# VHH binders against q9y6x5: the designs that were tried, part 473

Target 1, 379 residues: q9y6x5
Amino acid sequence: LPPKLLLVSFDGFRADYLKNYEFPHLQNFIKEGVLVEHVKNVFITKTFPNHYSIVTGLYEESHGIVANSMYDAVTKKHFSDSNDKDPFWWNEAVPIWVTNQLQENRSSAAAMWPGTDVPIHDTISSYFMNYNSSVSFEERLNNITMWLNNSNPPVTFATLYWEEPDASGHKYGPEDKENMSRVLKKIDDLIGDLVQRLKMLGLWENLNVIITSDHGMTQCSQDRLINLDSCIDHSYYTLIDLSPVAAILPKINRTEVYNKLKNCSPHMNVYLKEDIPNRFYYQHNDRIQPIILVADEGWTIVLNESSQKLGDHGYDNSLPSMHPFLAAHGPAFHKGYKHSTINIVDIYPMMCHILGLKPHPNNGTFGHTKCLLVDQWCI
Short names: E, the ipSAE of ESMFold2; O, the ipSAE of OpenDDE; V2, 0.75 times the mean of E and O plus 0.25 times the DockQ between their complexes.

## First folded at step 23 (VHH)

Design um6 (framework vhh_8dlx_2; at its last look DockQ between E and O 0.86; V2 from the best seeds 0.78)
Fold by OpenDDE, look of step 23:
Structure um6 (fold): chain B 379 residues (1-379), chain A 121 residues (1-121)
Amino acid sequence: as target 1 above (379 residues)
Amino acid sequence: EVQLVESGGGVVQPGRSLRLSCAASGFTFSRYAMHWVRQAPGKGLEWIGNIYEDDETYYNPSLKSLVTISRDDSTNTLYLQMNSLRAEDTAIYYCARHIWGEARQSAFDYWGKGTLVTVSS
């Protein structure tokens, strides 16, 4: 039987939550599998970009999902959570579920994972749910497991997405121990439900399961705001994205806009597109705007208004607060092994290996995950 | 203080048209993309569409043929034109302000109180 893989994402699950909170179900999952303590995600550290990086192995400049909010100046199209269904935005890369279906006579399944309800390269997941935040985790889980168990051709790759603890992190801030404890307990319970469901269906021993996240969360404060309106008149630019990485489309001369912003705050770096640091791999795409503002950790870029968020993400991807974790269980993985760090783009070649797929060109390094796999040498 | 106030709702017969308005205040309206959403009785929120600062519009594919969104920045007003109304269009209709860079559940930072539209013969 072909190997099967379920990829699960809990949005905004900061890596160090594992150290600061109790996760009996997740810890049991880890105990019987593997853990990567920190996953260095891609810049910017936002939901759509990082989820697409997981399934493509590409940096954001390469796969073209460069933010949760995007603008293409040539076509004058906009991208956001509410209008993410245009293949135009996704077709610069080939996600693994498409590869899975095209390379092998296999099926893919998806529950709410970004991009899975869009035909990419004229291919859509064999089984999928249109994104709907009102659909419970249970229902998503039930559909995924049903497809994994009863599909023809068989589902060999499946994705499952859940919006927590990200939403709560934004609302309460990651430093709110009381509220976040409650939220994270619920997440652990959902993991328990996942494991139980797989066991009940007889899938647990044969299914490879990856539990990961796209980014972490940092504490924000009303005392750490950067007001752009104090630095530049709003008539001089169009705002494409705001915080913590603002994307600026000048309406006047770019240099003039830059000069007005460059000293706006000591807690914000201002980059012309060509001067964006190479380490971000965030330059070579037309969807990246001419000027980028990057706030320091914990600082929020605002207009002449207050922020409603107590937590946020999107900051420098080298910051530990932005890092998610990866746990995995199944016949492809060792038991009781812990690894310190990988890059988020490394997940793609690993998944391709597990599934027996030829990976598309990607930025991942298979060597970084060899120690997690039972069929590989770990030096 | 940011305020959004919907108006124009009421009881309307099937097949009729209705135009909803959303009056915005407390912020620079012209700088924000705006959304319309609705909630039918016993159902979850449904996204209808949005309009960006440059007047570019996007719609729920299931509703595209029936709705038109527009804005007047001079009066800080958002509009939703609905045509050929059906019983299933009965809902509370909300206007909401877009938040940049947010994904999924937190895509809107401010909402109106909503206006009820009842389509009944």
Scores: ipSAE 0.692, ipTM 0.874, lowest interface PAE 0.9, mean pLDDT 95
Fold by ESMFold2, look of step 23:
Structure um6 (fold): chain B 379 residues (1-379), chain A 121 residues (1-121)
Amino acid sequence: as target 1 above (379 residues)
Amino acid sequence: EVQLVESGGGVVQPGRSLRLSCAASGFTFSRYAMHWVRQAPGKGLEWIGNIYEDDETYYNPSLKSLVTISRDDSTNTLYLQMNSLRAEDTAIYYCARHIWGEARQSAFDYWGKGTLVTVSS
């Protein structure tokens, strides 16, 4: 009986929500399994890049999904949430569901994880839902459990994606205790429903389940705006991405654009591509633009307009506010074990180990996750 | 103040063509990607397509051969050309302004009020 894994993401689930809010269902899940209290994600701390890093084990410069907005000057192709399905963008890496379903007698299933409705290397998830935000968590869960229970060849790797608490975190900000407590209570109820459904279908004892997220959320304010139009005329560059990491494609000499921007705000760092700090692992891809602007935590880059968001993410990946958590339960995992931190890229080689897959070259370190696994010695 | 105003809707016969317009004001139109979205009666929102500042266009695969999006930066106007209209194209049509760097949430910050298109024999 091959090992099975369900990977679940609740988008924008900041690690310290676990300490600051009540999660009876998630806490019970953790007590019967493992917790990693903080996952250090990849820069930039945005949705598409970090979801792809989880499933490839690669830094953004290596897997090629370097932002939620991208532009390729050679092909003139644009990437955004609305037009994210061209395999061109995704083909610089091989995600785990592709590797999994190319094995004998294995298939993969997906409920809306970024990239699972794209034919990456001419291979799309064996069973999948096209992305549609109007589809309820219940329907996503129904499809995933149906595929896990009724497919031939069997589904051995499945993914499930949900948009909260990210959407509400942007709308209210993480400091809005009233609204965020209501949102997070609903998410905990969904986790309870997930566990109950798996038990009722006879899947719970033999399915490994990872519940994680791509990033956290920080509080924003109308008092912390960086007006880019005050520093540089919009005609001097093409804007590829805006906030909190702006991607700038100069229309004039790059050094001139840099000089106009470098003193724009004490709350923004301006980098020529070759000067991006090495700790970001964010330099060696043609999709990274010649100049990036990195706002300080809680600051918003705007184009002479107010901001409507009260929370945001995408900041420096060293910031605790940008870090999600990871919880896991199943036959591969210890029960009642707590671990302080891993890198988000470490999740991929761990998942490959659980599934008996040979990992592609990646940036993760299997040793960082050994203490979570029953078949490994800690230390 | 950012404003988007759609026009050109109305009752139209099946098989005919219709061009919708969206007049934009209160921002530098030429630097933004712009979108068309529709909502049929009793249905959710359906993305039609977009156009970037460099005139590159992307379409919902199910609609790709049926619609054309264009822009005129000199008049701050976004267009949707629809051909061979069918009863299923009956909807409120909205133009929307692109937000950079968003994923899996509202990708638009400003919407028009919409214009109703009714395709009826």
Scores: ipSAE 0.823, ipTM 0.926, lowest interface PAE 0.8, mean pLDDT 94
ESMFold2 (binder alone), look of step 23: mean pLDDT 83; pTM 0.834

Design um7 (framework vhh_8dlx_2; at its last look DockQ between E and O 0.88; V2 from the best seeds 0.81)
Fold by OpenDDE, look of step 23:
Structure um7 (fold): chain B 379 residues (1-379), chain A 121 residues (1-121)
Amino acid sequence: as target 1 above (379 residues)
Amino acid sequence: EVQLVESGGGVVQPGRSLRLSCAASGFTFSRYAMHWVRQAPGKGLEWIGNIYEDDETYYNPSLKSLVTISRDDSTNTLYLQMNSLRAEDTAIYYCARHIWGEARNSAFDYWGKGTLVTVSS
């Protein structure tokens, strides 16, 4: 039987939550599998870009989902959570569920994972749910497991997405121990439900399961605001994205806009597109705007207004607060093994290996995950 | 203080048209993309569409043929034109301000109180 893989994402699950809170179900999952303590995600550290990086193995400049909010100056199209269904935005890369269906006579399934309800390269997941935040985790889980168990051709790759603890992180801030404890307990319970469901269906021993996240969360404060309106008149530019990485489309000369912003705050770096640091791999795409502003950790860029968020993400991807974790269980993985760190783009070639797929060109390094796999040599 | 106030709702017969308005205040309206959403009785929130600062519009595919969104920046007003109304269009309609960079959870930072539209014969 072909290997099967379920990829699960809990949005905004900061890696160090595992150290600071109790997760009996997740810890049990880890105990019987593997843990990567820190996953270095891609810049910017936002939901759509990082989820697409997981399933493509590409940096954001390569797969084309460069933010949660995007603008293409040539076509004058906009991208956001509410209007993410245009294949135009996704077709610069081939996600793994498409590869899975095209390379093999197999099916893919998806529950709410970004991009899965869009035909990409004229291919859509064999089974999927249109994104709806009102759909419970239970219902998503039930559909995914049903498809994994009863589909023909068989579902060999499935994705499952949940919006917490990101939403709560934004609302309460990651330093709110009381509220975040409650939220994270619920997440652990959901993991318990997942494991129980798989066991009940007889899938647990044969299914490979990856539990990961796209980014972490940092504490924000009303005392750490960067007001752009104090630096530049709003008539001089169009705002494409705001915080913590602002995307600026100048309406006047770019240099003039840059000069007005370059000294706006000591807690914000201002880059012309060509001067964006190479380490971000965030330059070679037309969807990246001419000027970007990058706030320091914990600082919020605002438009002469206060921010309602007590937590946020999107910051420098080298910051530990932005890093998620990865845990995995199944016949492909060792038991009781812990690894310090991988890059988020490394997940793609690993998943391709597990599924027996030929990976598309990607930025991942299979060697970084070899120690997690039972069939590989680990130095 | 940011305020959004919807108006224009009421009882209307099937097949009729209705235009809703949203009056915005407390912020520079022209700088923000705006959304319309609705909630039918016993159902979840449904996204209708949005309009960006450059007047580019996007719609829920299920509703595209029935709705038009527009804005007047000079009066800080957002509009929703609805045509050929059906019983299933009965809902509370909300205007909401777009938040940049957000995905899935909080795509909007401010909401109106909503206006009720009842489609009934």
Scores: ipSAE 0.785, ipTM 0.908, lowest interface PAE 0.7, mean pLDDT 95
Fold by ESMFold2, look of step 23:
Structure um7 (fold): chain B 379 residues (1-379), chain A 121 residues (1-121)
Amino acid sequence: as target 1 above (379 residues)
Amino acid sequence: EVQLVESGGGVVQPGRSLRLSCAASGFTFSRYAMHWVRQAPGKGLEWIGNIYEDDETYYNPSLKSLVTISRDDSTNTLYLQMNSLRAEDTAIYYCARHIWGEARNSAFDYWGKGTLVTVSS
């Protein structure tokens, strides 16, 4: 029987939540499988870019989903979560579910992973749910398990996306112990339900399961605001994205806009596109705007208004607060193994290996994850 | 303080047209994308569409050709034109201000109180 893989994301699950909160079900999952304690994600540390990096193995500049908010000046196209379905945005890469279902006798299933309801390269996931935040985790899981059990050709790759703890992390902030404990207990209960459902359907022993996330969360404050309108008149630029990485399309001379912004705050770095640090791998795509503003951790860029957020993400990907974790269980994985760190782009070539797929060119390194796998020599 | 005030709701017969307005204040309206959202009785929120500062519009595919969104930056007003109204268009209609960089959650930072549209013969 061909190997099967279920990829699960709990959005905004900061790696150190595992140390600071109780997760009896997730810890049992880890105990019988593997843990990567920190996953270094891609810059910008936002939802759409990092979910696409997981399934393509590419940096954002290479897969083209460079932010949650994008603009293309030539076509006048806008991208946001309310209008994210134009294949134009997604077609600069081939995600793993497309590669998987193009193989003989294979199909793919998806419960709301970003991009799975889009016909990327004229190919949409074989089974999928259109994104709808009102659909419960239980219904998402029921659809995924039904497809894993009952499809012909068989579903060999499936994805499952859940919005928490990201939504609550924004609302309360990661330091609100009382509210985050309640939220994270609910997440752990969902993981328990997932494992129990897989066991009851006879899937658990022969299905590989990865539980991971796209980014973490940092605490914000009304005392840490950068008022962009205090530094530059709004008529001098078009704002494509705001915080914590602002994307600035100048309407006047670019150097003049840069000079007005460079001393705006000691808590914000201002980059001309060609000066963006090489370590970000965030320069070589037309969707990256001519000027970006990168706030320091916990600082919020605002337009002469207060901020409603108590937690946020999108900051420098070197920050531990931006890092998720990865846990995995199944016949491909060791039992009781812990690994310190990988890059989020390393997940793609590992998944391709597990599924027996030839990876597309990517930025991941298979060697970084081979110690997680039973069929590999770990040295 | 950011304020959004919808108007133009009421009882209307099936097959008729209706234009809703949203008066905006407390922010630079011309720099923001704006959205229309509705909620039918006992149902979840349904996104209708939006309009960006450059007048580019996007619509819920199920409502495309039945609605038109426009804006007048000189009066800080957002409009929703609805045609060929049906009983299922009965809902509270909200205007909402776009928030940059959010995904898969609340995509709006400010809402109006809504205006009720009832389509009944």
Scores: ipSAE 0.792, ipTM 0.915, lowest interface PAE 0.9, mean pLDDT 94
ESMFold2 (binder alone), look of step 23: mean pLDDT 83; pTM 0.833

Design um8 (framework vhh_8dlx_2; at its last look DockQ between E and O 0.87; V2 from the best seeds 0.79)
Fold by ESMFold2, look of step 23:
Structure um8 (fold): chain B 379 residues (1-379), chain A 121 residues (1-121)
Amino acid sequence: as target 1 above (379 residues)
Amino acid sequence: EVQLVESGGGVVQPGRSLRLSCAASGFTFSRYAMHWVRQAPGKGLEWIGNIYEDDETYYNPSLKSLVTISRDDSTNTLYLQMNSLRAEDTAIYYCARHIWGEARKSAFDYWGKGTLVTVSS
């Protein structure tokens, strides 16, 4: 039987939720598998960039999904969650499900992972669900397990995406212990359901399962607003993305726009594209705009309006509040091992190793994940 | 302060055309992308399409040949042209203001009360 892998994301699952809340089902999963306590995600710490980084092993500048909101000046194309299906945006990289299903006697399956309903390099996941937020976790899981158990050629790589705790984290903020405790209990129950379903279908012992996330969440406040309209007339630029990293396309001289913005707030850093810190790996793509504004943690950039967000993400990827976790269980993984930190781009070469796939050129370091794997020397 | 007011709904016979309007106030309309969504009786929200500040449009593939979205920044007005109306197009039609940078959750921060379109013969 070829090795099989299920990759699961619970969007917006901050790493320290594991320490601060009760997860009996997830803790049992971890006890019999592995935990990486912090995953350093890519800047921008947003949903589309980080989900694509997981499955390509690339920084955003190399895979082309540089934000949740993008603009291409040459083609005049716009990208957003509502219009995310144009292969143009996704074709700068080859995600793992494409590589996997091009192998002889292999298929891929997907329940709503970003990009899996797009024909990337004229190839769409062999089995997939079109994105629809109204589809329950149970239905997503039932489709994935049916495909894992009943497909010819066999499904060897599958993905499953769930919107929580991100949606509730935005609504309540991570500091709302009462509401977040309720939300996270529901997530833990879903993990319990996942494990039980896999056991009942005879998949649990021979399927490798990774449970991870794309980013964390930080608390916001009406007391921490940066009013962009107080600093610059809206007619001087086109706004491509707003908060917490604004993407600014100048309509007038770029240096003049920069000078109007550089002293706008002590809680915001303003970068010309060529001056973006090298540690972000966020410069070498035409979709990255000439000026970006990076708000400090917990600050919200607004356009002379209040904000309804109580929690947000997208901040500097060095911030622990932006980091998710990774847990894994299955025949490829040790049992009862905990690891401190990996980079989110390291997940791709590890997954390729588990599946016996040749990784495309990427930014991950296989050595960072070797200690998780039973077939590798762990120094 | 931000207001979106839809108009132009009503009862219309199958096969006819209808143009809906959305009057915007309380914000700089010309800098925002705008959306149309609808909700048929007993159904969830269905995204129809959007139009960006540069007049680029994107449509729900299932509706693309049936609808046209346009805007007039001089009057702060968003339009939805619907052609060859069918009974299944009966719905409340909403306009909504785009918010940047959201994923896998609603990309709107403000929307109107809607206008009812009933397609009946």
Scores: ipSAE 0.809, ipTM 0.918, lowest interface PAE 0.7, mean pLDDT 94
Fold by OpenDDE, look of step 23:
Structure um8 (fold): chain B 379 residues (1-379), chain A 121 residues (1-121)
Amino acid sequence: as target 1 above (379 residues)
Amino acid sequence: EVQLVESGGGVVQPGRSLRLSCAASGFTFSRYAMHWVRQAPGKGLEWIGNIYEDDETYYNPSLKSLVTISRDDSTNTLYLQMNSLRAEDTAIYYCARHIWGEARKSAFDYWGKGTLVTVSS
């Protein structure tokens, strides 16, 4: 039987939550599998970009999902959570579920994972749910496991997405121990439900399962705000994205806009597109705007208004607070092995290996995950 | 204080048209993309469409043929034109202000109180 893989994402699950909170179900999962303690995600550290990086192995400049909010100046199209269904935005890369179906005549399944309800390269997941935040985890899980168990051709790759603890992180801030404890307990319970469901269906021993996240969460405060309106008149630019990485489309001369913003705050770096640091791999795409503002950790870029968020993400991807974790279980993985760090783009070639797929060109390094796999040498 | 006030709702017969308005205040309206959403009795929130600062519009595919969104920045007003109304269009209609960079949530930071539209023969 062909190998099967279920990729699960809990949005905004900060890596160090594992150290600061109790996760009996997840810890049991880890105990019988592997753990990567920190996953260095891609810049910017936002949901759509990082989820697409997981399934493509590409930096954001390469796969073209460069933010949760995007604008293409040539076509004058906009991208956001509410209008993410245009293949135009996704077709700069080939996600693994498309590869899975096209290379091996297999089926893929998806529950709410970004991009899975869009035909990419004229291919859509064999089984999928249109994104709906109101659909319970249970229902998503039931559909995924049903498809994994009863599909023809068989589903060999499946994705499952859940919006927590990100939403709560934004609302309460990651430092709210009381509220976040409650939220994270619920997440652990959902992991328990996942494991139980797989066991009940007889899938647990044969299914490879990856549990990961796209980014972490940092504490924000009303005392750490950067007001753009104090630095530049709003008539001089269009705002494409705001915080913590603002994307600026000048309406006047770019240099003039830059000069007005460059000293706006000591807690914000201002970059012309060509001057964006190479380490971000965030330059070579037309969807990246002419000027980018990057707030320091914990600082929020605002207009002449207050922010309602107590937590946020999107900051420098080298910050530990932005890092998710990866745990995995199944016949492809060792038991009781812990690894310190990988890059989020490394997940793609690993998944391709597990599934027996030829990976598309990507930025991942298979060597970084060899120690997690039973069929590989670990030096 | 940011305020959004919907108006124009009421009882209308099937097949008729209705234009809803949303009056915005307390912020620079022209700088924000705006959304229309609705909630039918016993159902979840349904996204109708949005309009960006540059007047680019996007619609729910299931509703695209029936709705048109527009804005007047000079009067800080958002509009929803609905045509060929059906019983299933009965709902509370809300306008909402867009929040940048949000994903997999209601990408809105402010909502109106809504206006009820009842389509009944």
Scores: ipSAE 0.725, ipTM 0.886, lowest interface PAE 0.8, mean pLDDT 95
ESMFold2 (binder alone), look of step 23: mean pLDDT 84; pTM 0.839

